# Designs tried in a protein design chat: miniprotein binders against q56419. Part 199

Target 1, 326 residues: q56419
Amino acid sequence: MEGRTLEEVQEEVFKRHGVLVPKKELEDLAKALEEAGLLLTEKVEARLKEEEEKLKRERPMRLAGLSYPEGEREARAFLEAFRASYPGEGEEARVLLMPHLEPSRVPEVYGAALAALEKTPPPERIYLVGVAHRPLKEKAAALPVPFQTPFGPALPDLPALQALDALLPFELFNTPLAFREEHSLELPLFFLKGRFPEARVLPLLVARRSPELGEALKVVLRDFPGLLVLAVDLSHVGPRFGDTPLTRTLAEEARRRDLGFLERLAEGEPEAALAFLGANPTRIDGVEVVASLLPLLRERKGKVLAHRLDLEAPTLSAVGAGTLVL
Below, E stands for the ipSAE of ESMFold2; O stands for the ipSAE of OpenDDE; V2 stands for 0.75 times the mean of E and O plus 0.25 times the DockQ between their complexes.

## First folded at step 17 (miniprotein)

Design m14 (at its last look DockQ between E and O 0.60; V2 from the best seeds 0.00; counts 0 for: pae E 1.9 > 1.5)
Fold by OpenDDE base, look of step 17:
Structure m14 (fold): chain B 326 residues (1-326), chain A 105 residues (1-105)
Amino acid sequence: as target 1 above (326 residues)
Amino acid sequence: TEEERLFEWLFKYAREYLREGYESGNPEILRLAIEFFKEALEIAKRTGDPEREALVLWYLAAAYFDLGDKEEARKYAREALRIAEKKGIEDVIEWAEELLRELED
């Protein structure tokens, strides 16, 4: 191991590839390497390369049979049930903010998104911008491959993705392994593909605020019009997230911040929305995404369709989710 | 120290994976979180930091709860509570007691 610990290798792999390799796997690899006289890093890199090569073809479902049904018939029934959970009517969306939380936790919020999609003419393409829960090599990334869904593959819009890449000061097609398990794209995509089966998709992840991304997308959207979807959650409060247990005061603060954020976005004032959060003490998930997409959110007026602060009682923690149409 | 750095790194990423696993419901990610917490726990034990140990034990309990393994969740929650009570770590006491209450129902 040239003097590096297994943990250092884990850290390096994580930072470089957005993949956390279990220590046991590294130990097994190290053992195999000791037998083969190969460096652990080389074997890890070779395995990761193989996984990357698979992701050049397609991104398979990871949450089918867990968060949503794998079968198409059951998946359609699932969509209908979620739509039914929201009693209201939707509005036409040019920009849709929706959650990426496990759907069963906030069914009416996803239902509100479906209601909005019912009022939205089928787009040619969907710009799906999620949150990177793993490190990216760059501030943002895209994976230009089909994403598997129960409704068939969501096909990438390669021309639009290429146009976006050409306008960015960094390589857009970076850190493919970060997409492998990323739920912030997979969960929203289920609903989007179910509603718009013929739409192409631009699956985008944001790790850090990238003003360049928003400016580039603004240009790309002129030539490649489509629906912009922000797949973001809101506040994360309680012990699971490093806070004290959920109290009435903490819940009220989380709701205040969530709604204050969404309302300012609905007024077409995304900078005011960010400023309102300040240091973001309730850890609103979508801050970096919104900060990256400011040029696309400015002066767009809309409506908050749904909000929920979902409690996990055993850990005295809660997560905010919302649906916003612009 | 190198051990402290390693602990902080492991604990940070374990929490991130726990969050991701919780949000997605992906058991594979939760298992990964558990592995990192276990590694962090070993360091905390070795360095003799009961506060870190109790905290990691609670997070392990939460992770096993998310996996639906109530037995292991109870085990780690009880151990977290034991250490926290012994050392007067009030936050972990409260969190462990609450988790145990929910696990007994």
Scores: ipSAE 0.534, ipTM 0.825, lowest interface PAE 1.1, mean pLDDT 90
Fold by ESMFold2, look of step 17:
Structure m14 (fold): chain B 326 residues (1-326), chain A 105 residues (1-105)
Amino acid sequence: as target 1 above (326 residues)
Amino acid sequence: TEEERLFEWLFKYAREYLREGYESGNPEILRLAIEFFKEALEIAKRTGDPEREALVLWYLAAAYFDLGDKEEARKYAREALRIAEKKGIEDVIEWAEELLRELED
């Protein structure tokens, strides 16, 4: 039996599906090919460079027609349907924690975020902080370009982004390809742009905790006030995530970890929230973002508006999502 | 060995893509995960590692389940179960049986 080389797999995936493997993953592939006596082709490198250059101009919708409608009118109706999924009232947020999980899995959790936005004065800008699902060259990154949405482009706040870059000990604009498929920005942005169509955006990703990011953001937010959004999911348990099958006991533990984390954040105690998780046995997704943003979360009290541990019985797995206002 | 390193690389990224596809609902990312799992499967077969083979087959079934392709999901879950039962891989037996209960309807 004879398998395909990694070069053949990558080229075929690009041709067949239009999915581009990020530069870091390509570099790892190139090393493997060199060890096997193969070299990365100029053709694959040229394609990645071309995609990277396009992302320096704009970030297109990737999930229109899949997770939300492409047309503006339909998108507004969709937004209102999600709001209706949460029957309660929100509260004003200076900081909003919301999920990035596929919205149809946790509709009332996104609805709670919309309820909070109803009570929130329209900000001049939104600091949208997601979780990098692809490798970054540094601990964190931004992409200072328009992100397309059904409500028009979400324009970058270039002065605020440049101020942030100037305060960091690393280049902030470091990994454009990591943004190409990043749903932790795109899914929350749909809801945020729909409610605040005039707000500019700072689209930020965290790969590994960066205390420097939080300190820099504290300074930037004073000069460039806005809404801070942590776009994070909570527990990930079960075989999908390399864990034991979901049981009632594991589900109860995941829910306890999720709620305990959120409640400690709501008390203005982010260090206690992180300490509560310890080794993070249920793989809460928001840990690196919270750990980066401690100066912005301390002593901010608020409320947990919604939580769901979304159970998928056929795969014995679950993911938690929540909405928190501070 | 080089084959073991290649398997580990493919399997790691395939699972990350599967998680990303599951969380985003993006079928293009799910198909990327499937391509990586398929290559990892071929390595597991060549190296004669039934635990790796059964495990990868279950992940393939989960990926096709996410895509709504019940026939492919059934196919891979049944093969995962067959190998896991033959070799006594208890965790994959449980996983495959649960997924098949949903798919056999």
Scores: ipSAE 0.603, ipTM 0.857, lowest interface PAE 1.9, mean pLDDT 88
ESMFold2 (binder alone), look of step 17: mean pLDDT 87; pTM 0.873

Design m15 (at its last look DockQ between E and O 0.46; V2 from the best seeds 0.00; counts 0 for: pae E 19.0 > 1.5)
Fold by ESMFold2, look of step 17:
Structure m15 (fold): chain B 326 residues (1-326), chain A 105 residues (1-105)
Amino acid sequence: as target 1 above (326 residues)
Amino acid sequence: TEEEREFEWLFKYAREFLREGYESGNPEILRFAIELFKEALEIAKRTGDPEREALVLWYLAAAYFDLGDKEEARKYAREALRIAEKKGIEDVIEWAEELLRELED
């Protein structure tokens, strides 16, 4: 009703419908609509504040019974089934790139990650770097609490997280709510915790590229060695991501960009991988993470173990997923 | 206006939750996105913005399709198409027609 008087509204209703609504009734309606809209936003905000307080103690499973089994025994069988989906052998990883897409959609890609983990000595800690799907107050964030899994809690490496925070020009522990439903950490963590039950975790999110994060992590990793995991998806194309419906040409381009990006990373050339994407027209999800972590990716050669472009024909959208060891 | 600002807030977060629900496979997240889209739809109707209304209806159809509720998906896709055809919103026409073709099988 902004910009209109009640008399103007009353006149328009009369003009359109031949009914004169008393000014009092229009005033009551306007108040009710405003109150309902305000109460809805306040209710949502109150719920989010409640969830934020819970996240200061722990991060609960949000996807158990949906993306993976809730029970520990069933969860272990689930891991073995995924490993079997990739018939090849892995390679030892100091850096692992793996997806965060729904596991059942790309089983062999997660299986390839498991194969790599089988060849990897159990690390003392895992630097798990995902992609923030909710805004962060800063370029990157962490949540220094246990993350629940069917295999027990993934405990935070508090000394390493504190060391990282001290090296950054911003507070690392800045946006707890961004972690509430952040599947880019939860889905990879299921697989990582299942294979490395003793490892502590640094659960990290990147919203925007941060050279400071990469330089700080290079220092922290020297004092606190561990496995670096880039939990990222690749191309995002189609209407869910702001495009027109997916075409065969767009899908072929997305696949080519995914593989070209991964291969250049596998050659130890992360700057070339980013340059290959240019403006990133297929919205490869890992760009901001890779751009942040350049010091840790340079000169590390490795191998692409798996790739899949997961096509969702009914929504005319697709997401790419891959497994890379360095 | 206050309603215009509320629409943008709801529509932004509904789309973010829809993406998260799709990527995670979590129907609870999809249902929450649907709740937010439904509130945004009510605002688009009250403010008389047919482009916003048609767009939100299409997102509702896509969300219900992901949930496996084909009947609701058809309902919202048909309504999105009806408004888009009447108002010449070419993008939504194309998207709604494609979704309806997928729902015929």
Scores: ipSAE 0.000, ipTM 0.180, lowest interface PAE 19.0, mean pLDDT 86
Fold by OpenDDE base, look of step 17:
Structure m15 (fold): chain B 326 residues (1-326), chain A 105 residues (1-105)
Amino acid sequence: as target 1 above (326 residues)
Amino acid sequence: TEEEREFEWLFKYAREFLREGYESGNPEILRFAIELFKEALEIAKRTGDPEREALVLWYLAAAYFDLGDKEEARKYAREALRIAEKKGIEDVIEWAEELLRELED
């Protein structure tokens, strides 16, 4: 059959749009069309375009009722519980590094972030930089629409987003569907919106290191000051992530890399932090984000507030999470 | 081979979606990962690669565990263990045994 396989169509759609269409849906479409390949792709693209049009209005919650409460009252209680899980005091943040892992896994790390936010004057805007877990058309992207939260919509800062777009050598507003289910923005945003209900947000995703993004943001931040948030996880080790089972040695190595990375960032040496990781054998999640934001991280001194290597015993795997203020 | 390329693609993306589902707790993403793993499993069975088959079965067990479906997780973990023991795949034996131990509680 001269036509593309369903898998090839899935791959193409995924690469182009950051969306994985279930094979069943493709099969149903293919059956309806009695044709495969290009015609199927066209129909899929048309459907995806409709979904993109919906995302022009707002980004709905995807994890409400799952990772955090949907109701505002319950959501506030949730925030208070997470804050209570961190016994320490926070520090004022100009830059906040916090996790995007499912909150219940690392409550005290999110609690540390909340503690930092308590000491931070309410910003006019938050530059929220997450990790693209799906392919983007460009190295980085933004979605200039309201993000729904239990505390109301997080509204975009359109002037600042436009200023950023104007300084980038690529179209910033690309791959809107990659934002649809991206938890690296949604989970941190819950905490940020809960603490700063009036702050506008610049939701940004990084797929690959973009030095241009950091330079552009440095300029934009002069005219549009705000809180910079890096929503990144740290090491991913164990069989779930392609390693051997978590041993004491592997856990120590993961912690060493996580803390060594965070400490160098806290010293204002982001290049040293990246160099310290080398080939990144423990798969620290935030490497591409940090590499993109070097101009904003240089010479900023801060403090590591929390770190956890969270064990999932059934899979002998662990994920590192940390909170850093600069 | 084309089948090997297809397997590698499916297995790669299944693991990526499993990771995303694990990190987010999104059951829809986990279900999608499961679908891709099941397709990869069928290829592994067809090509007669027991190492790939055992590995995919373990990942399926992990994915069902993430969904909170302990029954299906046990089923796939047992099958992973069976194949791994039969073929002497030590890593999968260890991983499947551990997963089963945690699922029996």
Scores: ipSAE 0.627, ipTM 0.859, lowest interface PAE 0.9, mean pLDDT 91
ESMFold2 (binder alone), look of step 17: mean pLDDT 87; pTM 0.876

Design m16 (at its last fold request DockQ between E and O 0.65; V2 from the best seeds 0.00; counts 0 for: pae E 1.7 > 1.5)
Fold by ESMFold2, look of step 17:
Structure m16 (fold): chain B 326 residues (1-326), chain A 105 residues (1-105)
Amino acid sequence: as target 1 above (326 residues)
Amino acid sequence: TEEEREFEWLFKYAREYLREGYESGNPEILRQAIELFKEALEIAKRTGDPEREALVLWYLAAAYFDLGDKEEARKYAREALRIAEKYGIEDVIEWAEELLRELED
């Protein structure tokens, strides 16, 4: 009935069913449905407002007991097992690129991140930049509250967050509900908080390329030094992602795209890394984050510590993950 | 048509929820994806579109596979295969056979 007159509805009902319903009856039905829909909308809106108010106080664990252990002792053993899955040595990181894919799928890639953190002096704060999987009201957002972990709450760096908000042409604290389920922050945070229990966190999400964010962060990082973490995944190929079935050729292409992207970032050439992807035919996840953070990535040289294209034969699909230190 | 637009809208967001559930390991998100795929399936059946029907059935099977519900995953994968074989939808035949190979005891 949206966008149609009562006469049009009446005519359509008659055409389909051979019944001529009086206009008054259609009007009464539409009003009753609107009133019922309005009441349902008010109930849904009230529930969403309540959830938003809760998220303005803290962000609870959503994946404890699912993707990582809920208990602190078990969580520390979990970290050690992941570190052990990567037999190599890390490098000190000023910028760390790490995945946000479910950890059991790419254990040595998370292990490489832990190896890098071993070589990294404990920072005062961590700028954790993930990928928004739910819509944001702006190009980017933050949630300035404690994020719960098995290692205790990851406390927000409120002064740094406020400084960042002040430099942006939009309100940074704009979409609390987008953080409710956001694994691109929760999964990396588990590893980061476990290694740096005293570091404060700036939990940031990028939905769309924001050059303004990168310029603002460059200023904020000068005044509030810390570890910058890009929590992003790489190629997504196969039927799960609207692609053709995984083949040896597609897997080789995905690996080539992943590694070429990471290697160009490691040479301090983030624009070249983005250009190398072109239309991004293997759907590398981190493009919007890298494109937003160009000022922080230029001329920073480093090393790719690990890469895995996680093959899932039953669904003919794969997801790439990597660890890069700069 | 309006039903085709509704299908495309549901199918797009159901797949995004499936990806999010797959990447996070969150079963509540996987269940949301399943409900959206079920809505899309009803549209595909009403519109008599076997390609869309077979596709959605495969995604339902994948979602139940992610949940560890092998019985439901097998059910939907078999139905996806049946429709795909009947109408010659080669991609879904391959996808369903591969998933069923994992799900057989």
Scores: ipSAE 0.695, ipTM 0.881, lowest interface PAE 1.4, mean pLDDT 89
Fold by OpenDDE base, look of step 17:
Structure m16 (fold): chain B 326 residues (1-326), chain A 105 residues (1-105)
Amino acid sequence: as target 1 above (326 residues)
Amino acid sequence: TEEEREFEWLFKYAREYLREGYESGNPEILRQAIELFKEALEIAKRTGDPEREALVLWYLAAAYFDLGDKEEARKYAREALRIAEKYGIEDVIEWAEELLRELED
């Protein structure tokens, strides 16, 4: 182990690849390597490389049968039920902000997104920008492979992805393993693919604010027009997230911040939206995504279609979700 | 100390995994969070930090709750409560009591 602990190896691998290798697995590998006289890091890297090679072909569903149905028929019924949960009508979207929270927690918010999509002409491509819940090597990343859905594979727009890569000061196609379990893309993609089966997709993750991404996308969108989707959640408050238990005051503050953020975005003032949050004490999830996409959000006026602060009573915690069209 | 640094790392990423697992409903991610919390728990026990121990125990209870394992969730919530009461950790007392109340239904 070159003098490193298993924990140090685990940390390094996580930081580098966005993958947590179980300690037991590392122990087993270490034991095997001691017998073989090999370095643990080399073996781990070799295994991770094999997983990366699989991801060069496709990204399998991870949440099918859990968060949404695996079968197409059941998946269609699922979509209809979510649409029915939102009593309003949608508006045409050029930019759609929608959640990536487990759908059953905020059905009407996803329903609002579906309502917006009903009023949106089928795009040639969807720029799907999610939140990296795991470390990326760069500020942002893309995975240029088909994403599996119950409605068939969501195919990547390779020309548009290549154009984007060419305009970025860093390698866009980095940290493929970070996409393997990332729900911020998989969950919204279910709804998007169900509504627009023929649309190509650019699956993008943001770990840290990248102004370069927004500027590059602005250029790419000229030659490769499409629907921009921000898959982001809003406030995360309560003990689960490091706060005191949800009180009326804390809930009101979370709602105030969520709605204040969304309303400023709806007014075409994304910088004002970010400034409004300040230090982001209620931990709005989508801050880094919005900060990266400022050039695409400026001067675009729209409407907040839905918002919910979903309570998990057992942990006295809540998560905010919203749907915004621009 | 090295142990404190290790604890902070484990606890940080365990919470991130718990969040990801909670948001997605992915049980595999929750299991990974549980593993990291268990490692953090062992460090807290070894270093004799009851506040960290009680806190980790509550997070373990929450993680098992997310998995739908009410039995293990109750077990860890009770242990969190026990330690918190013993050392006067008011926040964890409140959180553990609430979690237990919801689990006894």
Scores: ipSAE 0.582, ipTM 0.843, lowest interface PAE 1.0, mean pLDDT 91
ESMFold2 (binder alone), look of step 17: mean pLDDT 88; pTM 0.888
ESMFold2, fold request of step 18: ipSAE 0.612, 0.607, 0.603; ipTM 0.859, 0.858, 0.855
ESMFold2 (binder alone), fold request of step 18: mean pLDDT 88, 88, 87; pTM 0.887, 0.888, 0.885
OpenDDE base, fold request of step 18: ipSAE 0.543, 0.538, 0.542; ipTM 0.821, 0.818, 0.821

Design m17 (at its last look DockQ between E and O 0.88; V2 from the best seeds 0.00; counts 0 for: pae E 2.6 > 1.5)
Fold by OpenDDE base, look of step 17:
Structure m17 (fold): chain B 326 residues (1-326), chain A 105 residues (1-105)
Amino acid sequence: as target 1 above (326 residues)
Amino acid sequence: TEEEREFEWLFKYAREYLREGYESGNPDFLRLAIELFKEALEIAKRTGDPEREALVLWYLAAAYFDLGDKEEARKYAREALRIAEKKGIEDVIEWAEELLRELED
């Protein structure tokens, strides 16, 4: 292995491709390499290349049968159940902020999103902006392929994606492997595809704030109008996330930050929303997404439809989720 | 040290995978997290850092809990508690006690 540890290879692959290769797989590869006289890095790269080639065709479901039903009939029943969990009425959305947390944890928040979608005329396209939970080569990325859902494939809007790429100072179509397992797109997309089966999708990930993305999207939206969806979670507090156990004080602080963030967004003041968070001590997930989309969020007034701080009691931890319409 | 850097790397990414597994519901990430935590645990044992050891053991317990493996979760939570009590690591004591309480019900 020319002096590299398996861990160094894992780190390098993770940093470059946004994929963690299990040590066992690396060991198996290393063993195979020792037998073949090939460098571990070459085999890993070859395997990664094969996976990238698969992602040039489609993005398969990863969470079907786990977080949502695989079958269409069951998936429709699932949607109806989530909609039923929110007793309120929705509002028409031009911008929808919704969670990407495992749906069963915050059903009424997803229900609120569905309620908003019921009041929204079917868009030609959906700009779905998720959070990159893995490293990207650039600040943002897109995957211009069909995403599989129980309701059929969500087809990419290639013309709009190309227009966006042309306006960005970096290659938009980067780090395809980061999309393979990214739930921040897959989970919201289930609900969006179920409601708008004919809408094309622009699946976008943000790793770091990119003002360029917001400016570019503002231009693209003129020629390619559509629904903008921010798939973001809110506070992450407790031992699971490096904090002390959830106390009343910590929960109140998390709620305060979540609601304060959402309310300022609802008032059309995204810069004030970001400023309100400061150092973001409760780790609101959507900060980099909002920071990237400031031009699209300014002066848009809306309404907070739902919020929940979902407790996981065994780990004394909680995650905030919300639904906002603009 | 190199071992400390390796530990910090393993522990960081294990927590990231644990988070992703928790948020997504994908057990594959939980399994990856467990693998990295186990490696981090071995380093902590070798370097004689009981604070890191107790902490990793609690995270292992949490990961197994997320997988629905209550037996392994209890095992690691008990070991976390044992080390934490021995060394006076108050945070881990509290976390392990709470996890064990929830696992016994």
Scores: ipSAE 0.606, ipTM 0.846, lowest interface PAE 0.9, mean pLDDT 91
Fold by ESMFold2, look of step 17:
Structure m17 (fold): chain B 326 residues (1-326), chain A 105 residues (1-105)
Amino acid sequence: as target 1 above (326 residues)
Amino acid sequence: TEEEREFEWLFKYAREYLREGYESGNPDFLRLAIELFKEALEIAKRTGDPEREALVLWYLAAAYFDLGDKEEARKYAREALRIAEKKGIEDVIEWAEELLRELED
C-alpha cells in the first residue's frame, strides 16, 4: 500500500524536486523496496536526497565519452580540432556569449569561442551563466563545488559565490539536483577549463529573469574580477519545439532574429536586443539570461564572431548558435 | 479531463527531455523522453484521440532517430503516418514522410 497512484507520486516528486521519474522506474523501485516497508514516495525522496548530497561535494562529468573525449590527451586534441574549424582571429572578451548546443552540431561556433579565449588574458575566475533546463526553487542558482572535467576539476570560487549569495534576496545555493545533468554548464566548461586550467568558476543557472542577479553580479565583479560567460543557444524552430515545419521562410526568420539579437548586444544595447525579439517567436534560448544581466551588458560594445542555424531536414527543425565578444 | 491533463503534462516534459537530449548529446535524456512519450501514447490510445496519438508517435520516431535506432524510428514513423493518413492529419503526414525519407535509405 503506497498510499497514492504512480501518477500522483510522479507529479509530487516533480513538484518538490523538479525530477520527473517515469512510472516504469517507480514500479521497479517499488518492487525492489517492498520488503523494507517504506512508502514509495519516501524511497524516491531518499534516493534523490542521496544524489543531492553527492552533488554538494562535487559535480561529475556526464558527457565524457559522449560529447567530448574522456581522456585528457584526446580532450586537448579535440579542443585543437574545434579551434581549427574557425578561420581567423578572435578578440579579447570581457564578456563572452557562446553556445551550449552539442558541439559537433556547430563546431565553428565553438571554434570562434576558443579564438576569443586565445586573445583573453587568463582570468582568476569565470562567471559561467547557463540556462536551467530543470526547475529551480528560485529564479537562479549556483552549485559551489568542483565540476569535474577531462582537464581536472574546475574549482569553485567560494569567496565570490558567498559574496554573491549575500547580496541576493534569495538563497543562491538552492537546487543541487538541477545541476546533475545540466549541459549548459558542462559543455561550455569543457572549452573554458581547457583554455584556462587555473581559473576558478562560479557555475550559475538562470531559470527566470532576475534583475537582482545582474545587480549583485555587477557588485561582485568589481571585487572579484573575471570573465563573464553567457552559455546560451539561440532560435529553436520546427516540430521538435512544438512549431510548424521548418521552411525557407522560417529559417530566414530564425537567422534574422538570431543575428539581430546578437548585433544589438554587440552595440551595447541589451534592452533593444530583447525588444527586437518581441514575443520571442523563434524561441531564442538566451533571453532570460540576458534579461537578468542587463547591468553587465549595457554599453559594452563588441563583435559577433560566428553564427550558425543548425538545420536538421529529417525533423524539419533547427537550432541557432552564436559567438559574441563584448 | 484527468487523462487529458495527464497527457498534456507528460507530452510537455517529454518534449523538454527530447530537446535536452538533442542539445546535449546525452542519450539518457532521449531514453527518458521515450519512456514519457510511451506513457502519453497509452493515454492517447485509451481516449481515442488520433491526432494526439499520431503526434506522439512522430515524437517517438524523432527520439529513436536521435538515438540512432533506425528500426524503432521507422516503426513509429510508419505508424504515425498510417494514423495521420487515415484521419487526415496533414501536418503529421508531412513530418512522418520527411523522416521516413531519411530512414528508408
Scores: ipSAE 0.492, ipTM 0.817, lowest interface PAE 2.6, mean pLDDT 90
ESMFold2 (binder alone), look of step 17: mean pLDDT 87; pTM 0.874

